VHH binders against Peroxide stress-activated histidine kinase mak1 (mak1). Designs and how they scored, part 8

Target 1, 123 residues: Peroxide stress-activated histidine kinase mak1 (mak1), of Schizosaccharomyces pombe (q9p7q7r1507to1629)
Amino acid sequence: SVLLAEDNIINIKVISRYLERIGVKFKVTMDGLQCVEEWKREKPNFYSLILMDLQMPVMDGYQACNEIRKYELENDYPKVPIVALSANALPHVVLSCKDSGFDSYLAKPITLQHLSLIISGIL

## First folded at step 5 (VHH)

Design s13 (from d5 with E99D G100S S108F V110Y; framework vhh_7xy4_2)
Fold by ESMFold2-Fast, scan of step 5:
Formats: sequence, structure tokens, C-alpha cells
Structure s13 (fold): chain B 123 residues (1-123), chain A 121 residues (1-121)
Amino acid sequence: as target 1 above (123 residues)
Amino acid sequence: QLQLVESGGGLVQPGGSLRLSCAASGFTFSSYYMAWVRQPHGKGLEYIATIDSGGGSTYYSDSVKGRFTISRDNAKNTLYLQMNSLKPEDTAMYYCAKDSYDFWSGYFDYKGQGTQVTVSS
């Protein structure tokens, strides 16, 4: 199952349609805090992949990724793959994603083909 | 077997132009984001530009915006970088890079041998 964190309703609709077309089960959360709490609520390995928008209210994607990685380290949890979603492919964003513990990066606009490749490589 | 082969580099005067090419084989080129990155001698890698799988969206580092243009020809499995108004600080080895399922683990393994660009008078 895929966990999606995204605050923009148009992006949610687009990505959800792609995930439905790919045929994977998923859950949507609308900020980083909701994403972290949903992931913590479930058993380890319940979510096989997190798609994480970098820019969200309450808790952004960098903060959410950092919280998940700290929780994994403190509780000896397996590392869940987290893919950053961003409109900005500049070097500082790519480096910040890696430094924050992300496993991959997807530049917006997200395409069905690129999302399919990420999912097939991870799941 | 994945291959990326860069070409088009050379010695050029400040203000000059070069067009770099990257010939890709061994994977479905039209399915992947592609990038150009560079490495000045003795320094770290610098991101230059990214293009989406269809060629409709492009992204540039601030240092090259307005001067460089990334493009692709999916029928020919070729990535291009048009470099205009070249400056001495553009001197570097230029690499073609394939985005993968795992950007961090696979990114540098998929770059080619590179092509040297030297901008000097």
C-alpha cells in the first residue's frame, strides 16, 4: 500500500487517478503531520512506499521525512521508501531531499509513466 | 546493458556556443527524466538541467537560466544541451544522467564518461 502526502486537491486527484490506473491500494493525507501519524498508526511494512510533497502546511515534507527516519531509528523499524514530490529540481532541493532521508525524487508535473516506474521498482 | 555516451565538448572562447549530445541505449529512453550535470576539476558535481520523459517540462539551475537549453529526441534516444554565452566558470566535465526508480542509488551509476568543456581565451 502507498501513502500519499499532498495538500493540493488537483495534485491529489491526478496522482490518485494514476495510482488507481497502476492498480495499487493507497491512502491520502493532506499534510506532513497527518502522514507521520497515519504511518505510525499502522504496523511496520503496512505501507510499502510514501509519496511526500515537499511543500505542505502544518508540517512540510522535509520535517515529515525527518520524523519518520528518527522514529525508525529509535524503534528499530525497517526503512520505508520515501519519494519526494517537488516542482523545484534545483541542486539545493535535490541535496536537501537526500540529506533529509528521502530515497528518491520526482519532479512535478508527475507523469503516469514515471510514477509507474518508481512503483514497479519498489513494490 | 545501459550506456550513455556524451559528445560535443571542446575548447571555446568566452561568449561562444557548444551543443552537447548524449546517445542513450539499453533502456526505454522515452520513459525517464534525463539530466545534465557538471563537475569542475577538483570540485563536486553541480546540477545543470532536467527534462521530463516527454520533453514538455524543463528545469534549470540559476547559473545557466536563459543561456542553456535542454532538449531531447525520443525517436533517436538522444539528449541535448545547447550552451550559449559561455563563461569561464562553465568550464567542467559535463555528464548525461538518467533518473531511475531510485534516484539516489542509481543516479551516478547511469551517467556516462562525460565530455570536457573548456572556456578560455
Scores: ipSAE 0.000, ipTM 0.174, lowest interface PAE 12.3, mean pLDDT 81

Design s15 (from d5 with K98T S105D G106S S108L V110Y; framework vhh_7xy4_2)
Fold by ESMFold2-Fast, scan of step 5:
Structure s15 (fold): chain B 123 residues (1-123), chain A 121 residues (1-121)
Amino acid sequence: as target 1 above (123 residues)
Amino acid sequence: QLQLVESGGGLVQPGGSLRLSCAASGFTFSSYYMAWVRQPHGKGLEYIATIDSGGGSTYYSDSVKGRFTISRDNAKNTLYLQMNSLKPEDTAMYYCATEGYDFWDSYLDYKGQGTQVTVSS
């Protein structure tokens, strides 16, 4: 199962449609805090992948990723793959994602082809 | 056609300073964000610093905040990294990079050949 954190309603609809076409089960959350709380609520391995928008209200994607990684270390949880989603393809953003604990990065606009490749490699 | 040429590396004692330069050609330098990244021997790439096209906004990794300063001179098409209070942990090949990333680390196609910084006694 995939956990999606994204605050833009149009992006939610597009990505949800792609996940449906790929045939994976998923849950949508609308900010980083909701994402962290939903992930903590479920058992280890319930979510096999988190798709995380970098810019969200309340808690952004960097903060959410750091919180998940901290929780994993403190509780000896398995590392869940986290893929960053961003409109910003600048060098510092991609490398900052690696420094922050993300496993990969997808540039917007997100395509069915690219999402399918990432999911096939992880799931 | 796009070319990035790093220089200024060398051997320095702990606590010392170095200034790296990156000479850019083959594109409109003043229109692009620029970054410094490094790779220690046998390890992955580490982000160091980024500067916006106009030089007004800068970003730093926590490992170098307060010690390194990124700057640019758009009239000279040159990017700089001033490195102070150098530590053995700063030993790495340093690269400058520009726009062109995708999720497959395509930034490697847009970085120079690098300049080696070695911090040892």
Scores: ipSAE 0.005, ipTM 0.175, lowest interface PAE 10.3, mean pLDDT 81

Design s17 (from d5 with D52S S53W G54S; framework vhh_7xy4_2)
Fold by ESMFold2-Fast, scan of step 5:
Structure s17 (fold): chain B 123 residues (1-123), chain A 121 residues (1-121)
Amino acid sequence: as target 1 above (123 residues)
Amino acid sequence: QLQLVESGGGLVQPGGSLRLSCAASGFTFSSYYMAWVRQPHGKGLEYIATISWSGGSTYYSDSVKGRFTISRDNAKNTLYLQMNSLKPEDTAMYYCAKEGYDFWSGYSDVKGQGTQVTVSS
């Protein structure tokens, strides 16, 4: 099961259609805080992948990723793959994703081909 | 062929300084953001600093802010990192990276071979 954190309803619609076509179960959350709380609510390994938009209200993707990694360390949980989603492909954004604990990055607009490749490599 | 060649690393005492250089070729250097990243032995890549194509904007990791300065010379196709007040935790292989760095594939296609910095007595 995939957990998606994205605040733009058009992006949610597009990515949801791609995940349906790929044939994976998923849940949508609308900001980083909802994503962190949903992930904590379920048991370890319930979500096999988190797709996380970097730019969201309330809690951004960097903050959400940091909270998940901190919680994993404190509770001895396995590291869940987290893939950053961003419209900004500048080097400092892409490289800072790695520093923040992200496992990979997808540039917007997200394509079915790139999403499918990432999921095939992780799931 | 895109080429990035780092130099300037070495052994230095804590509190010392080093200046790293990256010679770029095979692309229009002045049209791209450039970055420095590092990798300590046995650990993952850490972001250090980024500079815009013109040099008008710079970004730094909190761990190096105030100690390191990124700069570029577009006429010479060269990127620099001035490192001051070096600490043992700055010990790492330092890499020059070009805009478009991909975490999933082509990792080495947009970063150089690296230059080793060792900070110890």
Scores: ipSAE 0.005, ipTM 0.186, lowest interface PAE 10.4, mean pLDDT 82

Design s18 (from s1 with D52S S53W G54S; framework vhh_7xy4_2)
Fold by ESMFold2-Fast, scan of step 5:
Structure s18 (fold): chain B 123 residues (1-123), chain A 121 residues (1-121)
Amino acid sequence: as target 1 above (123 residues)
Amino acid sequence: QLQLVESGGGLVQPGGSLRLSCAASGFTFSSYYMAWVRQPHGKGLEYIATISWSGGSTYYSDSVKGRFTISRDNAKNTLYLQMNSLKPEDTAMYYCAKEGYDFWSGYFDYKGQGTQVTVSS
């Protein structure tokens, strides 16, 4: 299953439709804190991929990714692949994501083709 | 396969100028943002400049604003960096980079061998 963290309802609808067409099961959370809490609630291998928006209220994607990586290290959990979703496609944002523990990056507007490529490379 | 080949580096005195080139192949160059990044000896990668797929938008790090100009020629699949008013702090290996997924495929995969710029006084 895929875990999606995204606060924009239009982006949620678009990405959800893409995930349905790709044929994967998924759960939606609307901020970084909800995402971290949902991931911690389930067993270590329940989610195979996290799609994480960088810009969210309460806890942003950088903070959420860092918290998941910290929790994995502290509890000897396998690393879950985390893909950053960002409206800012500049290379310095991509490098910042890599430094924060993200495994990959996907620029908005998100396309079915790019999402399919990411998922096929991970799942 | 994606290839990026940088050239144009060299030894220059403070206050001098250099123009770097990057020849791109293996992808649709005109469809992607392109960037220049640099790495001083023994230090991490530093972002320098980005240009949109059409060339209509450019972005610069604060350290180079007003001194460096990024440009592209989509017909020639070539990225450029015009460097003016060079400082000793600009001494680094310079790499061109493609936006997006390819930054994540490996530490070296999105850039070529680089081109060395040395500003000596």
Scores: ipSAE 0.000, ipTM 0.179, lowest interface PAE 10.5, mean pLDDT 82

Design s2 (from d5 with K98R S108F V110Y; framework vhh_7xy4_2)
Fold by ESMFold2-Fast, scan of step 5:
Structure s2 (fold): chain B 123 residues (1-123), chain A 121 residues (1-121)
Amino acid sequence: as target 1 above (123 residues)
Amino acid sequence: QLQLVESGGGLVQPGGSLRLSCAASGFTFSSYYMAWVRQPHGKGLEYIATIDSGGGSTYYSDSVKGRFTISRDNAKNTLYLQMNSLKPEDTAMYYCAREGYDFWSGYFDYKGQGTQVTVSS
């Protein structure tokens, strides 16, 4: 199962349509805090992948990723793959995402092709 | 075939200048962010500079900021690095790199064969 954190309703609809076409189960959350809380609520390994928008209200994607990594270390949880979703495709932002605990990134606009490649590489 | 071919390296004295060029072919150059990275002998790869697809935005590592200038000519499919005030610490193999789409496909999904820059008296 895939957990999506994205605050833009149009992006949610597009990505959800892609996940349906790929044939994976998923849940949508609308900010970083809701994403962290939903992931903590489920048992370890319930979510196989998190798609995380970098820019969200309440808690951004960097903060959410950091909270998940901290919780994994403190509770001996397995490391879940987290993919950053970014409107900014600059190489140093990609490196910053990797240093922040993300496993990969996807540049916006997200395409079915690239999302499929990420999911097949992880799942 | 995708190709990146670097040129312009050589031996210079401290305080000197060099201009590196990278000729790109086999892909739509104007659609990609491009970077310069370097690797000193026996050390890891070091990021130097990035330029966006249109050339309007540039980014530099702290070690070269104010001394190096990245630029591009999309009509000629060419990337440049102007290096001024060169220091012995700048001695490295310099690579032209194309931005990868994601970490799984590779951050720099293609890098050329490089051009050697040696700064020594």
Scores: ipSAE 0.000, ipTM 0.165, lowest interface PAE 12.6, mean pLDDT 83

Design s22 (from d5 with Y32S D52S S53W G54S S57Y S105E V110Y; framework vhh_7xy4_2)
Fold by ESMFold2-Fast, scan of step 5:
Structure s22 (fold): chain B 123 residues (1-123), chain A 121 residues (1-121)
Amino acid sequence: as target 1 above (123 residues)
Amino acid sequence: QLQLVESGGGLVQPGGSLRLSCAASGFTFSSSYMAWVRQPHGKGLEYIATISWSGGYTYYSDSVKGRFTISRDNAKNTLYLQMNSLKPEDTAMYYCAKEGYDFWEGYSDYKGQGTQVTVSS
């Protein structure tokens, strides 16, 4: 299962349509805090991938990623793949994502082709 | 119309300090990630620091960790960079950048004029 954290309804609809076309089960959360809480609620390995928007209210994607990595370290959880979603393909954003504990990065607009390639490489 | 205006640069001795400011207008500053980048004369852009819209998350390049502090004042639409223990290697034109714009592609309306920092004796 894929866990999606995204606050923009249009982006949610587009990504959800792509995940349905790819044929994976998924759950949507609307901010970083909801994402962290949902991931903690399930057993380790329940979610095989987290798609994490960098810019969200309440808790942003950088902070959410950091909270997940901290929890994994403290509780000996396996490292879940987290892919950053960003409107910005600037080198500093890519570098910040890598250093924050993200495993990969997808630039918006997200295409079915790019999302499918990421998922096939991880799942 | 989006605009970013940097200020606070100058000539400083090695070991000195400077505080840079960036005045933002034309977009919702409080909902935007912001960054500082620099460009030494004749070289490419180098990433320095990022701050989330709330200030709850900050990230620094290894070259400035422990010496520079990024901060923001959302009520004033202003981004700051406190630079301590300055080295000659910090000499560059400093720019603030909004995430989500093609700053790296040289589009001038999203790239401010910058503020020059020179560290020498």
Scores: ipSAE 0.000, ipTM 0.156, lowest interface PAE 14.5, mean pLDDT 80

Design s23 (from d5 with D52Y K98R V110Y; framework vhh_7xy4_2)
Fold by ESMFold2-Fast, scan of step 5:
Structure s23 (fold): chain B 123 residues (1-123), chain A 121 residues (1-121)
Amino acid sequence: as target 1 above (123 residues)
Amino acid sequence: QLQLVESGGGLVQPGGSLRLSCAASGFTFSSYYMAWVRQPHGKGLEYIATIYSGGGSTYYSDSVKGRFTISRDNAKNTLYLQMNSLKPEDTAMYYCAREGYDFWSGYSDYKGQGTQVTVSS
């Protein structure tokens, strides 16, 4: 199952349609805090992939990723793959994502091709 | 099999100009975002500029905005960096990089060998 954190309703609809076409189960959360809380609520390995927008209200993607990684270390949970969704594909943003604990990134606008490729490599 | 070869570096006086080139081979150049990054001696990597696959959009770090121009020629598989109004602070090894859209390791493996730029009187 895929967990999506994205605050923009148009992006949610587009990505959800892509995930449906790929044939994976998924849940949508509207900010980083909701994403962290939803992930913690479920058993380890319930979500096999998190798609995380970097820019969200309440808790951004960097903060959310850091909280998940900290929780995994403290509770001996397996690392869940987390893919950053970024308006910037700039090298410094990519390096910041890696340092924050992300496993990969996808540049906006998200395409079905790129999303399918990431999911095939992880799932 | 992927190769990026930088050239055009050298010694230049403050206020001078240089044009760097990066010759790409082993992949479909026109399909990838390309970037320039630099590393001053004894320091970490610093981002400079990015250009979209079609060349229609460019982005710059604040330290070089207005002085440097990134461009590309997809027919020649070549990336360029025009550097104007050079400052001593621009002294660094300059690298051409292919930006990956999937995994970090792919991105790292496609950085070139670099070309040295030294700005000194």
Scores: ipSAE 0.005, ipTM 0.181, lowest interface PAE 10.4, mean pLDDT 81

Design s24 (from s6 with D52Y G54S S57D; framework vhh_7xy4_2)
Fold by ESMFold2-Fast, scan of step 5:
Structure s24 (fold): chain B 123 residues (1-123), chain A 121 residues (1-121)
Amino acid sequence: as target 1 above (123 residues)
Amino acid sequence: QLQLVESGGGLVQPGGSLRLSCAASGFTFSSYYMAWVRQPHGKGLEYIATIYSSGGDTYYSDSVKGRFTISRDNAKNTLYLQMNSLKPEDTAMYYCAKEGYDFWSDYFDYKGQGTQVTVSS
């Protein structure tokens, strides 16, 4: 199952449609805090992939990723793949994502082809 | 074929300055974004600075903003990092890195052998 954190309703609809076409189960959360809480609520390995928007209210994607990595280390959880979603493909943003614990990066607008490649490689 | 060779590291006292250089070969240097990253002993890689292919735009991590300056000389295939007001927490192995497009691995597809910077009295 895929966990999506994204606050923009249009991006949610587009990505959700792509996930449906790919045929994977998923859950949507609308900010970083909801994402972290949802991931913690489920058992280890329930979510096989997290798609995380970088810019969200309450808790941004960088902070959400850091909280998940901290929790994994403290509780000896397996590392879940986290893919950053960003409107900005500039190198400093990509490097900041890597430094924050993300495993990969997808530039917006997200395409079905790129999302399918990410999912087939992980799932 | 692709090679990045860092130099200019050393031992310096707090408040001192160092200039790091990275000699690039085996690719069209002027066509790629370049970065500096560092790794303190026993810790993960930390992003430091990025410079656009033209040299026009630069970006820095909050930990070094205002103290470090990244620059490049495309005619010499060389990347630089000017480090001022050095602090003990800047002690690390410093690497230059080339931009890549592999979404499944490191965004920078190559880093060099590194140059050690030690800030201590």
Scores: ipSAE 0.000, ipTM 0.166, lowest interface PAE 11.2, mean pLDDT 82

Design s25 (from d5 with D52S S53P G54S S57Y S108L V110Y; framework vhh_7xy4_2)
Fold by ESMFold2-Fast, scan of step 5:
Structure s25 (fold): chain B 123 residues (1-123), chain A 121 residues (1-121)
Amino acid sequence: as target 1 above (123 residues)
Amino acid sequence: QLQLVESGGGLVQPGGSLRLSCAASGFTFSSYYMAWVRQPHGKGLEYIATISPSGGYTYYSDSVKGRFTISRDNAKNTLYLQMNSLKPEDTAMYYCAKEGYDFWSGYLDYKGQGTQVTVSS
């Protein structure tokens, strides 16, 4: 099961259609705070992957990723794979994602091909 | 197949200059943003500078702004970093890096072997 955090309705629709085609179960959240709270509500390993938009209202992807990593450390949870989603593919953004605790990065526009490759490597 | 080979590092005194080069092969060099990153011994990776595919846009870390200049020669598939007014704090292994979502997929050939820069008297 995949947890998606994305605030853009068009991106949600596109990614959701891709996840459905890939054949994985998923849940959508509309900001970083909703994502963190949804992940905390479930038992460890309920979500096998989090797809996290970097730019969201209330709590951005960097903050959400840091909160999840902190919670994992404090509660002895296994590390969930978190993949950053960003319109900005500049190397410094990619490196900032790694420093924030992300496991990987997908550049927008997200394609079925690239999403399938990431999911196959993680799930 | 994809390869990045850094060169030009060495030992210099504070205030000195060095020019680093990165020879790229195995991909269409002119289509990608390129970066220089560094790693001091025993510390994390630090972003230094980025250059657009055309060379028309450059971005710098505040720690090197005004001292370092990133450039590229697309005809030669080569990335450069001109380093001036070097400080002891610039001592690190310097790496050439290519943009892409698979930057973190364990393919270390998206980062070269690195070239050591040591600034001391």
Scores: ipSAE 0.000, ipTM 0.183, lowest interface PAE 10.5, mean pLDDT 82

Design s26 (from d5 with D52S S53Y G54S S108M; framework vhh_7xy4_2)
Fold by ESMFold2-Fast, scan of step 5:
Structure s26 (fold): chain B 123 residues (1-123), chain A 121 residues (1-121)
Amino acid sequence: as target 1 above (123 residues)
Amino acid sequence: QLQLVESGGGLVQPGGSLRLSCAASGFTFSSYYMAWVRQPHGKGLEYIATISYSGGSTYYSDSVKGRFTISRDNAKNTLYLQMNSLKPEDTAMYYCAKEGYDFWSGYMDVKGQGTQVTVSS
């Protein structure tokens, strides 16, 4: 199952349609805090992939990723793949994603092709 | 070399205020998320607040939400923490950190020496 954190309703609709076409189950959360709490609520390995928007209200993608990585280390949880979703692919943003513990990066607009490649490599 | 220098701590009465500063050098400050964390004597690290590279997004732990405000001045490469309505349980060494996986894993090579905050009557 895929966990999506994204606050833009249009992006949610597009990505959700892609996930349905790929044939994976998924859950949508509207900010980084909701994403972290949903992930913590489920058993380890319930979510096989997290798609995380970098810019969200309450808790952004950088903070959410750091919280998940800290929780994994402290509770001996397996590392879940987390993929950053960003409109900004400048070098310093990519470096910030790496520093925050992301496994990969997808530039917006997200395409079915790129999302399919990520998912086929993980699921 | 990356350097972070915290200042502004001290002894304050309950209900008082302090403003902490962190002077950053050796990296492009405006390109990184920054955080404040604290460590009470004999306890683990506790997350306090995070600010995005531009200052447009902030997040706080529930224990300080509404009382503390994180801010930054990218022109001065300085991070701030305004602490209001201080409580004895806020007593800790406060650290400035550049965010990254290693920091959250307890490997804290990106934080400075810290600044002590003591809240007592």
Scores: ipSAE 0.000, ipTM 0.116, lowest interface PAE 14.5, mean pLDDT 81

Design s27 (from s5 with D52R G54S S57Y; framework vhh_7xy4_2)
Fold by ESMFold2-Fast, scan of step 5:
Formats: C-alpha cells, structure tokens, sequence
Structure s27 (fold): chain B 123 residues (1-123), chain A 121 residues (1-121)
C-alpha cells in the first residue's frame, strides 16, 4: 500500500487516478503531520512506499521525512521508501532531499510514466 | 544524437578569468535546465552552477558564488560559464550537463567530453 502526502486537491486527484491505473492500493493525507501519524498508526510494513510533497502546511515534507527516519531508528522499524514530490528539480534541491533521508525524487508535473517507473523500481 | 561540446578551458594564473562555452545539439535546448559540473582529477563530481530553461533562475554552489556567472543563449543553443577570481582549487575538468529525470543514479541525463581548467602559477 502507498501512502500519499499532498495538500493540493488537483494534484491529489491526478496522482490518485495514476495510482488506480497502476493498480496499487493507497491512502491520502493532506499534510506532513497527518502522513507521519497515519504511518505510525499502521504496522511496520503496511505501507511499502510514501509519496511525499515537499511543500505542505503544518509539517513540510522535509520535516515529515526526518520524523519518520528518527522514529524508525528509535523503534527499530524497517526503513520505508520515501519519494519526494516537488515543482523544483534543480540539483541542490535533489541533493537536499537525499540529505533529508528521501530515497528518490519525482518532479512536478508528475506523469503516469514516471510514477509507474518509480513504483516498479521500489515495489 | 544528443551532443554537448564544451570549450574555453586552459591554463591561467590565480586571480585570472576564463569563459567556458557549451554548444548543445540533438534536443530542444530551451526546454531543459542546464548545469555546469566539475571533476578534479581523482575526485567526485561537484555541481557548481545551474540555470533554468528560461534563464530566469540560477543556482551556485558556495565554493563559486560571487565569482562565477552562468548564462545561456537559447537562440544559439549555447550555455556559458564566466569564471572570475580563479583559485588553484578550481582546477578540474568542467562538464556541461543536461537536466535528467532519474534521481536514483543522479540528476543529469547527459554530459559532454569536458574542457580542462588548470589554475597554476
């Protein structure tokens, strides 16, 4: 199951449609805090992938990723793959994502092809 | 075929200046972010400057900020790097790089053969 954190309703609709077409089960959360709490609520391997928007209210994607990595380390949890979603695909943003604990990056606008490739590589 | 051809490198003394050029062909140059990356002998790649497809946004690594200027001419399919106040630590092979979508292995999709910059007295 895929966990999506995204605050923009149009982006949620587009990505949800793509996930349905790819044939994976998923849950939507609308900020980083909701994402962290939903992930913690389930058992360790319930979510096999997190798609995380970098820019969200309450808790942004960098903060959410850091909190998940900290929780994994403190509680001996398996490391879940986290893919950053961002409108900015410049090298310094990509490198910042790696330093923050993300496993990969997808540039907006997200396409069915790129999402399918990343999911196939992880799942 | 995709091709990036760098030129303008050479030997300069500390404090000198060089202007690098990259001639691009085989793709729609104006649609992609472009970057300059460098690799000192026996070391890893360093992204030093990036420019948006329109030329409206630029990024510089801290090591070159204030000394180097990246620019592009979309009508000529050419990328430039103006290098001022050169230091011995700037000695490296300099590559022009095109935006890629594969974050897994790295950011750039293609780089050219490079042009050598040597800063020495």
Amino acid sequence: as target 1 above (123 residues)
Amino acid sequence: QLQLVESGGGLVQPGGSLRLSCAASGFTFSSYYMAWVRQPHGKGLEYIATIRSSGGYTYYSDSVKGRFTISRDNAKNTLYLQMNSLKPEDTAMYYCAKEGYDFWEGYFDYKGQGTQVTVSS
Scores: ipSAE 0.006, ipTM 0.178, lowest interface PAE 10.3, mean pLDDT 82

Design s28 (from d5 with S31D; framework vhh_7xy4_2)
Fold by ESMFold2-Fast, scan of step 5:
Structure s28 (fold): chain B 123 residues (1-123), chain A 121 residues (1-121)
Amino acid sequence: as target 1 above (123 residues)
Amino acid sequence: QLQLVESGGGLVQPGGSLRLSCAASGFTFSDYYMAWVRQPHGKGLEYIATIDSGGGSTYYSDSVKGRFTISRDNAKNTLYLQMNSLKPEDTAMYYCAKEGYDFWSGYSDVKGQGTQVTVSS
């Protein structure tokens, strides 16, 4: 299943509809901290993919990604694919995401086509 | 329709200069960040520079800092790359890219045909 971290209700509704059309099970969390805690709560490999908004309250996507990667290394967990979601698909932001441990990047507004390609490439 | 048309490439000697242009149409140019990326023959895409929607902030890869300058003219819907002190390693197809580009996949929603830069005598 897919774990989504996104704080914007409109983006949540759009991405959720796309995930439903693609036919994958998913869980929504509304900030980075909720995302990290939900991922830790489940067993390894329960979530096959995390879609992570970069800008969220409480804990942003960079911090959340870093926490997950540190937890994986410390507990010998398999690396879960994490895809950054950003209002800007800027090369410098993309490079920062890569350095922070993200596996891929999607620009908002997210399209069904691009999301489908990412999911088929990872899952 | 959405279009990006790159121009200004060519053959230049090491140490020379070129100015690339990218003419944008079919979208509100001033609303988007813009970038230059390049692809050497037989290699992957390499990020070069990004400029914000208003032109007030710029970002560069380490390989071109101090040599290249990205700029834009929102009134003309045009993106520029001033390339100075060119080196043979700068030889590549140069593309402009609109915000919305997926760097990892090597594609963008609007990339254009590119303009070839060859640095050689």
Scores: ipSAE 0.014, ipTM 0.242, lowest interface PAE 7.7, mean pLDDT 82

Design s3 (framework vhh_7xy4_2)
Fold by ESMFold2-Fast, scan of step 5:
Structure s3 (fold): chain B 123 residues (1-123), chain A 122 residues (1-122)
Amino acid sequence: as target 1 above (123 residues)
Amino acid sequence: QLQLVESGGGLVQPGGSLRLSCAASGFTFSSYYMAWVRQPHGKGLEYIATIDSGGGSTYYSDSVKGRFTISRDNAKNTLYLQMNSLKPEDTAMYYCAREGYDFWSGYYFDYKGQGTQVTVSS
């Protein structure tokens, strides 16, 4: 199952349609804090992939990724793959994502083709 | 089909300046973020600078901040790098690069040109 963190309703609808076409089960959360808490509520490995928007209110994607990685280390949880979603595909943003614990990156606008390739490569 | 052709490299003394150009063809240049990267002899690729599709936002590696300026002319499909206060450590093959979606494969661009050599030596 895929966990999506995204605060823009149009992006949520588009990505959800793509996930449905790919044939994966998923849950949507609307900020980084909701995403972290939803992931913590489930058992390890319940979510096989997290799609994480970098820019969200309350807790952004960088903070959410750091909280998940910290929790994994403190509780001996397996690392869940986390893919960053960003309108900015600039090299420094991509490098910051790598340094923050993300496993991969997708540039907006997200396409069905790119999302399908990432899911095939990770799952 | 896709072509990025760099020019403007050469031999220059420390403290000197060079302006690199990159002529793009085979794609809609004005729709892509563009970057300059370099590769010193026997070393890996190093990121230098990036510029957004409209030219309004620029980003630099710490090693070149304040010395290099990236710019673009979308009407001419051309990317530029103005290099000032050059150091021997800036000696490298310089490549213009198009930013793509897959930066996690060990490179942060989906296409680069053939390069132009910059040598800083006294």
Scores: ipSAE 0.006, ipTM 0.187, lowest interface PAE 9.5, mean pLDDT 83

